# VHH binders against DNA N6-methyl methyltransferase (damt-1): the designs that were tried, part 28

Target 1, 365 residues: DNA N6-methyl methyltransferase (damt-1), of Caenorhabditis elegans (q09956)
Amino acid sequence: MDTEFAILDEEKYYDSVFKELNLKTRSELYEISSKFMPDSQFEAIKRRGISNRKRKIKETSENSNRMEQMALKIKNVGTELKIFKKKSILDNNLKSRKAAETALNVSIPSASASSEQIIEFQKSESLSNLMSNGMINNWVRCSGDKPGIIENSDGTKFYIPPKSTFHVGDVKDIEQYSRAHDLLFDLIIADPPWFSKSVKRKRTYQMDEEVLDCLDIPVILTHDALIAFWITNRIGIEEEMIERFDKWGMEVVATWKLLKITTQGDPVYDFDNQKHKVPFESLMLAKKKDSMRKFELPENFVFASVPMSVHSHKPPLLDLLRHFGIEFTEPLELFARSLLPSTHSVGYEPFLLQSEHVFTRNISL
Key: E = the ipSAE of ESMFold2; O = the ipSAE of OpenDDE; V2 = 0.75 times the mean of E and O plus 0.25 times the DockQ between their complexes.

## First folded at step 12 (VHH; framework vhh_3k1k_2)

Design u2 (from t1 with V103T; at its last look DockQ between E and O 0.89; V2 from the best seeds 0.85)
Fold by ESMFold2, look of step 12:
Structure u2 (fold): chain B 365 residues (1-365), chain A 127 residues (1-127)
Amino acid sequence: as target 1 above (365 residues)
Amino acid sequence: QVQLVESGGALVQPGGSLRLSCAASGFTFSSYYMRWYRQAPGKEREWVAGIRSSGGSTSYADSVKGRFTISRDDARNTVYLQMNSLKPEDTAVYYCAAKYVYTDSSGYTFVSEYDYWGQGTQVTVSS
């Protein structure tokens, strides 16, 4: 199979996960109908009628840009397949940004001390049973075949995918957990909190990077595991991550690009000839150097998705990887902010996007 | 092995009708997104219509919507393009094409790199 690109539907993915509860994702979270720009620029363009695509571009080597040609092909084919929507809202994505603010208006209990204990439930659990004095330190597992519900004492609900296990805490806690349960992971997906701002935020950036350097990734992996790390577009980050993989005895097997698009299929930023804002994110895929497992992955691959309006949220990758024949039974997400079926997830806010404010009742015929 | 053979192209006056056919062989016809393209002299090849592998979903370029109808007969491995109310601007070589497209249950759509192409059939709309 020689797949050239994929177009994801993140909204439909989560709708399918929670349909048993008669829930769907709030569609406003995916109503990205304008390219990303400041409100002042949007209003200026709206008054003059100038689109960001009408301007003459410079004739340079950028005309051979593979990403720009792929974006055009994705737009054309997606339009043929009726995947994309006509523009219907002229609000600079304000409605979707407000929906995201509402979705994030919840508190996640703090972690206390690291633990390897699992609290298991099948269908329903009280959040107060998981915490003491606003803190959680245990792992939580929804063991049922159907999605579960965690309910706060004030009535706020969180919807948990089936067979999902999560931990509120430092990603380093995974090492103790893996040892205690004799559990190794055959897939890791990680989205570290990288920074796009420059040097003046070095202290925060250094602290987040230090957690990666404290992880002993190989000790929690199966021999034939695949790991996938999201990286930003900061210059030098790819080389830094290659060095980390090398320290872990791992080698890069592919680097994929997520193309972020509007609901019309247009990139959320225009391409340019310099490393300013770009409409894509990179995903680096690596395996152990001595693994005999053959991953039939394209070394370079582009997939497009309308991003959820929550900043830095990434689309689910499990079915994308399965399409290329990647089999796994114990997937792990590090730095998680949402949960997936049959997946372990670790982060300080791992069920943040499971709140009832992300979902609404599924009005079907 | 793979063949797409178009037929039905002709000279016709403005306002007339034609039906193009494309006979396919060498692949699992029901699994493919079938397309019609056209290329006028001096112009780039352009997409005209498509019909998805689910046997019913159709789409059209704005320039032909309401005038052209794509259909398929999976028993005969054939895709058709019914062209009504023809205009001089419709003059082109019309190509049949096939592309593998799969949408999984999670809503992820996977698109193959290559189309298979026919050799084309000439349609001329002239007084």
Scores: ipSAE 0.780, ipTM 0.886, lowest interface PAE 0.4, mean pLDDT 85
Fold by OpenDDE, look of step 12:
Structure u2 (fold): chain B 365 residues (1-365), chain A 127 residues (1-127)
Amino acid sequence: as target 1 above (365 residues)
Amino acid sequence: QVQLVESGGALVQPGGSLRLSCAASGFTFSSYYMRWYRQAPGKEREWVAGIRSSGGSTSYADSVKGRFTISRDDARNTVYLQMNSLKPEDTAVYYCAAKYVYTDSSGYTFVSEYDYWGQGTQVTVSS
């Protein structure tokens, strides 16, 4: 049967990953109970009363209309299935925002020189042992079947998924790593740093999508590999990515959309706000042109999730892909800010969201 | 062949009760989210109630909450709608529908695009 859409409980996902450590994700990070808006706007709404003013649906793009219809469907079905909460908290997501701030208040060591060496640990490791001259130069692998713990000198703990391998540094370092270990990846997921006028990301590194031009993606892929790239909603980006795929000898097989929703199942943004962020993000899936592998993927699939209040965090896609019959053994995440089980991850802050500030003890276990 | 057959529709007086049945065949009934819909003359089809396969959770439209009860017998591949305190506004053709819904251990719930539908059964509430 053809799956029309999916709804992800991301909190549940991470809870399952770290259950052996008796940890759960901080629920506050997922308490998105209202649309995203500035406090000033929120206050204005409070003062004026929730004017249900049916904003005249300005001529939304065909895509927006489709997504809006899908969003409605998702909300209705999710409500029927009792996936969504009925009650909303009118605090402009203050609790979740604060939780996000706390989660982000962690220092991650930077990388220095590219190294293909892998440091393995199973249960626990000191961050200091992983560092040379204040930097993490080597790849790090949690080689056990259970989650591991990396502890900082300050006592801050980072929880590492089982079989996770990560590298702190430039995504280009993956090429050397691949060569050194004779390792090719059959799945790549990437969330590149897209240039956005609106997102002054306090990124230590000014990165834009140009970094993609420096990557030789084909050399690190198996012949039948699938790649998935998150793209911005900027006009023209999809075409640009198609060109990049072409340059890599790859073709698009599907374009999926993540619908970001509140705990009540509402879009986190309005669809008609051309000037503002839309409540969905696009994922372009591509394969090598010369590959005879057929991916039976829906071309325009929509999946919905309550986002973590930490911006730019993307939902885990591995199980979603598995649902559609995609088998992979060597997944790689580029531009990673979090780690996944049995996954290689590379980025400047690949284990940022693995800190203890994202998790809490599960006493019920 | 997939088949849903509704039965139990009748003419009843206001305040009366009626039990609808929907017999399913041709698919794995226990894996499907079963729903009742109704369509009154000149109105759009509206969702009435649903019952999940896993855990048996039930859901109701506000208009029927407290009056209608949906249940299922997986051994008999049948879903039921017990309707109590019927009102003239409940007059409609009632349809049974089956939707595939799957929740995996990772936290994803997958929903099928299409429902299987029955032919409907007429319920008339009139004095």
Scores: ipSAE 0.891, ipTM 0.944, lowest interface PAE 0.3, mean pLDDT 91
ESMFold2 (binder alone), look of step 12: mean pLDDT 81; pTM 0.796

Design u3 (from t1 with Y114H; at its last look DockQ between E and O 0.89; V2 from the best seeds 0.85)
Fold by OpenDDE, look of step 12:
Structure u3 (fold): chain B 365 residues (1-365), chain A 127 residues (1-127)
Amino acid sequence: as target 1 above (365 residues)
Amino acid sequence: QVQLVESGGALVQPGGSLRLSCAASGFTFSSYYMRWYRQAPGKEREWVAGIRSSGGSTSYADSVKGRFTISRDDARNTVYLQMNSLKPEDTAVYYCAAKYVYVDSSGYTFVSEHDYWGQGTQVTVSS
């Protein structure tokens, strides 16, 4: 069946992952009830009244027009299906923003020299113990079938998905790890730190997309692997990425778009703001040129999701890919800020969004 | 061949009731999200009601909420629209539509591109 679009529920996904711990995600993190805007703008709108000014559809790029139409369709269908809420909270997403701030207020160990050693735990582990055993240098694996807990010295808990393996460090460390363990990945998902003038991300580490030039992606892939790279909407980035794929002996098989929507199904940004943030992000999917594997993926697929109020967080793609028949056994996430079940993750803050500040106890379970 | 056939359209007086039926064939009916649309002369086609395959949850346009009831009989591959308290504004050609909607175990919803449509049935509400 020809799937036109998907609506993802990221909150439900994570709830399902941590069900065994009687945890759920903090709903506040997903309470995006209005478009993203500065408080100053929000206040101005309040003062002037919701100017229904039909913004003159400035000549948006063909892509923008398409996405706008898709957004409308998604909204309508989602509304019919009662996926979206009818009522919005007019607080400029203050609750969700505050929740995000809290979620980000965690201390994660810094990266150090890389090691190939895997430290395994099942139920619970102390971060200090892991550190003493070289966590910052080693890979850590929750080897159990159930989620695990890592506890920091200050008592902060981090909830680790089952079979998650992660490394705190440079993404380049994956090459050594791959070699040491004779492990190749059949799926890579990456959200590289693209340079953006507008996003002064308080990143502990100044990283830009140049890090990609230092990666030998083909060496860590199975022959029939699929790779998925998030890209910005910066003009020329897609072409640059195509060039990088080519350098890696890879070719694009599809370019998908994530539409970020409110809980009401509205785009989080207007489409006409060429100068500003658009409500969608692109995911480029590629395979090795020499691979005869055919991926039956729609070329221009759109999926929508309410984003976590933590910026730059992307929705889990594994089940989305599975829907399209993509089978994988060794998925890898590069530049990870969160962990997934049965997934290798590497980044400077791979378990940032696994802290107890992201979750709450589910008493109903 | 996929076929949707609407029936039950008629001329009724304001305040009257009418039940529409849509008989489906040629596809796995039970897996589809079924909808009713209507199109009045000179107006755009508008969604009226929908009923999901899983759980049979129903939804309605505000204009018909409380007056119309959508239901389905999967054994008969038929979707119904019970229309009560009909108003002149309800005058339209009513269309049955089928859309494949899949929800996975993680709660991701997948929606098909194509809708199957019936030919429509005329409903006229007039004194």
Scores: ipSAE 0.886, ipTM 0.944, lowest interface PAE 0.3, mean pLDDT 91
Fold by ESMFold2, look of step 12:
Structure u3 (fold): chain B 365 residues (1-365), chain A 127 residues (1-127)
Amino acid sequence: as target 1 above (365 residues)
Amino acid sequence: QVQLVESGGALVQPGGSLRLSCAASGFTFSSYYMRWYRQAPGKEREWVAGIRSSGGSTSYADSVKGRFTISRDDARNTVYLQMNSLKPEDTAVYYCAAKYVYVDSSGYTFVSEHDYWGQGTQVTVSS
């Protein structure tokens, strides 16, 4: 069966992960009902009575780009299937942006020393028991079949997926951990903190690139592993990443695009030749050159999702990969910002988005 | 080999009614999203109505909402389009189409690349 595109539901994915705790995600975090624009632009359009759909459109098929045509098809089919919401909230996504501010307003230690030690819990654990010298320096594992809870002394709760293991620290620490436990990974998903011209920090750019160049990815992989790296739209970054894969003895097998959409199914930005704001992100998938494993993946696949209102948060990929028959036992996420079931996760913010500010009690059937 | 065969197209007067049928073979009919499209002379093919595999969810283009009804009989591998209050602008060749749509346990929706298409049946609304 040739899948042309997918429409993800990140909200429902996390609802299913935590249903045994009778939790669901706070729907405000996914209420993206307007294209992204500054408040002043939104109010100017609203005051003048100008429709968001009043922009001049190129009507010739020769000038349409491939992503615009796919976006239209996703909108049309998703509307036919009644996936998208009819109504818009006329607040320029203010409610969702405030929900994101609340979700990020937690106090968690982010510094750590390298460690191989694992602390396990099944149902609940105190955050203070995980800390030493103000740091979470050990690896933490929720070992049960059901989700777990980490509680802060002030009553703040963090909800941890079943069989999830996380480390607060430098991604390079994975190499020591892998050796100490004789553990290799058959899937890696990574979302590196790429340099952004909006930040205008040369020091940040240099540090991010140096981290990638210090990683010896092949030594932590099984022979037939798949790796998937998120990249930005910076000119030249795809070529740079291909060169890194080649250094690692790996080859690209697919490059997928995430199309970010509103709850109505419209791209979050208009497509424009200026290239400064586009409604998509790219995901590069690679394998070892000498692997005989044949990944049955589409080479240029597009998938759409309403983004969580937290900046740069990416949708979960495990079930998307499983749809294409990708089997894995030891998935690893590098530069993690949230947790996944049965997954090792490393980053400075790996469980931040597991806080009670992201979830609420499921008061229904 | 997959086959979709439309029937029931005719010449009718404005305000009249007509029922189209589409018989399907060569695939698991109950698992497919079934659709009706139409194409008027000199115009692009346009979606008219769709019915999902679970037999409960239907959808319609705004131009036909309230006048057309799509239904399916999975025992006969057949999809229908009941067209009421017909207008001259409904004049077109009507096509039956099938598309595979899968929703996984996480709520992710996967949409197939290829449609299966019928040969079409002519509907003419003229006074």
Scores: ipSAE 0.794, ipTM 0.888, lowest interface PAE 0.4, mean pLDDT 86
ESMFold2 (binder alone), look of step 12: mean pLDDT 80; pTM 0.798

Design u4 (from t1 with S31R; at its last look DockQ between E and O 0.89; V2 from the best seeds 0.84)
Fold by ESMFold2, look of step 12:
Structure u4 (fold): chain B 365 residues (1-365), chain A 127 residues (1-127)
Amino acid sequence: as target 1 above (365 residues)
Amino acid sequence: QVQLVESGGALVQPGGSLRLSCAASGFTFSRYYMRWYRQAPGKEREWVAGIRSSGGSTSYADSVKGRFTISRDDARNTVYLQMNSLKPEDTAVYYCAAKYVYVDSSGYTFVSEYDYWGQGTQVTVSS
């Protein structure tokens, strides 16, 4: 049967991961009930009474926009299936934005040097036991079949998925780790912090684009591995990434689109070619050029999700890939800000979204 | 070969009741989202009701809520539409449709590209 689209439920995914701890995610992190807009625009619409009406997506020429047509189909089918909520919260997503502020009000210890040592724990661990001189230098693994807990000295807890391994540091450290453990990865998912011209006013550089040029991705991959890279919608970025794949001896096999939707199933932005804001993000999938593996996945697939209110957070892809029969035993996430079961993760804040501020007690049996 | 065959269409008086059936063959019926649509003369086809593969999940268009009930019998590969309190506006050809919808344990919903369609059955509500 040929899957045309998927609708993800990121909240329920994480609820299932942490069920054994009687935890669920805080629902307000996913209560995106309005299109994204500045507060001043929202208040103007509310004052005029327009905020209580849904705005129609308009096509400007004969169904040439595949994404806009797919968005309408997803809205219609999702409504029939009762996936979407009927009521909006008239607060311009303020509650969810405040929940994100709270979730991010935590600090992650830094690393001082690259290491390949692994410190394991099964059920619980003190963060201070993982540190040397206030820094985490080692890889950390929750080795249990159930989720674990890391507790900071101030009482803050982090909930760690089972069989999860993480490293606080530069993604380049994966090369040393891979060699030291004779470990190759059959799936890589990466979400680089792409340089953006719109952040020039903040005068910060996003150094990870340069790190991609220095990474030797193929040496850490199995022969028939799949890699998946999130990219932005900046003009030229796809061509730049194709060049990087070519340098790695890799070829693109698919480009998928994440459609970001409200809890009512509406795109978070209107499709507007003049503003360069679109309600989707792209995921490029690639394999080694000399791999004879045939992937049974569509070249142009769309999946929809209500985004977590934490900026730049992407939904988990492992079960989406499994649906298409993609088998993997050693998944790796690069530039991670959250953790997944049975997955290696590398980033400067890889367990940031595992904090207790993201979760609450599960009162359902 | 996939086949959906509707039956039970008839002429009925306003306020009356009618039960439609759709017999399915050629696919694993229990895995499909089953739908009823209707099309009045000169109008576009419109969705009426749906029932998911787990029999506790039904949905209805606003125009039929409280009057129509969709049900399914997976042992007989059949979906039904019980139509009560019928109105002249319900006059249409009623179509059965099937779409594959899978929901995994994480709550991810996967939707197939194409529906299967039946040939339709005529329902006429007139005095």
Scores: ipSAE 0.754, ipTM 0.870, lowest interface PAE 0.4, mean pLDDT 85
Fold by OpenDDE, look of step 12:
Structure u4 (fold): chain B 365 residues (1-365), chain A 127 residues (1-127)
Amino acid sequence: as target 1 above (365 residues)
Amino acid sequence: QVQLVESGGALVQPGGSLRLSCAASGFTFSRYYMRWYRQAPGKEREWVAGIRSSGGSTSYADSVKGRFTISRDDARNTVYLQMNSLKPEDTAVYYCAAKYVYVDSSGYTFVSEYDYWGQGTQVTVSS
């Protein structure tokens, strides 16, 4: 049976991952009850009354139209299935934004040099033990079947998924790691730091998509590997990625869309705002050209999810891919800001979203 | 072969009651989200009610809420629509539909593209 779309519950996913620690994700992080907008705009709307101004259907791109139709379908079906909440909170997502701010108020140590060494722990580890001269140079692995805890000097806890391996540093370090351990990855998920004029990312480090040009992705892949790259909606970006894939000897097998929705099932942005952010992001899936592996993936698949109020966080894709019969044993996430079970993750802040500020004790358990 | 067969449609007076049945065959009924639709003359087909496979959660269009009840018997591969307090506006061909909905252990919901449809049964509410 052909799956038309999926509705992801990211909160439930993480709840399941950390169930053994009696933790749940802070629900506030997912309380997206209205469209994203500046406070000034929100206040203006309040003053003017919810002017249902039928915005003149500006000629949206064919893609936008398709996504809009899909969004409607998703909303309707999700509503029927009682997946979406009926009532919205009119606070311009203030609660969720505050939660995100708190979640992001964590310092992640940097890396000074690439090390191939893996430090393993099972239950708990001190961050200080993982650091040398104030930096994390080694790969870190939670080797147990249960989630682990890393604690920093100030008592802040980070919850690590079972069998998660991560490295703090440049994504390029993965090449050395791969070589040193004779490890090839059969799945790569990447959310590169795309240059955007609109997103002044207060990132301590200036990274743009040029980093991709420095990566030798084929060298770290199994022959039949699948790679998935998040891309922006910038015009021409798909073509650029196709060129990069070609350079890597890879071809696109599918392009999926993530529709970001509110808890009510509405798009977080309007589709007609060509000048502005659209409520969807694209995921390009590719395989090696010389691989005979057939991926039975829908070419144009849409999945919807309520985003975490922390910007740039993407929903976990592993179970989504598994649904379509993608089997993998060595998944890798590049440019990671969070960790996943049984997954290698590399980035400058790979365990940022693993802090106790993202989680709360599950009292019902 | 997949088959949905609606029955129970009739002419009734306003305020009357009617029970529709939809008998399913040719697929694993218990795994499907079952729905009722209706189409009045000159109008678009509209969703009326739905009932999920797991847990049996039900949902209704606002126009029928409080008057209609959807239920299912998985042992008999049948979905029902109890219609009470019928109004002339309820006059339509009523269709049964089956949609595959899968929820995985992580809470991801997958929805099939196509529904199985019945041929419909005529409900007429007239004085």
Scores: ipSAE 0.882, ipTM 0.939, lowest interface PAE 0.3, mean pLDDT 91
ESMFold2 (binder alone), look of step 12: mean pLDDT 80; pTM 0.798

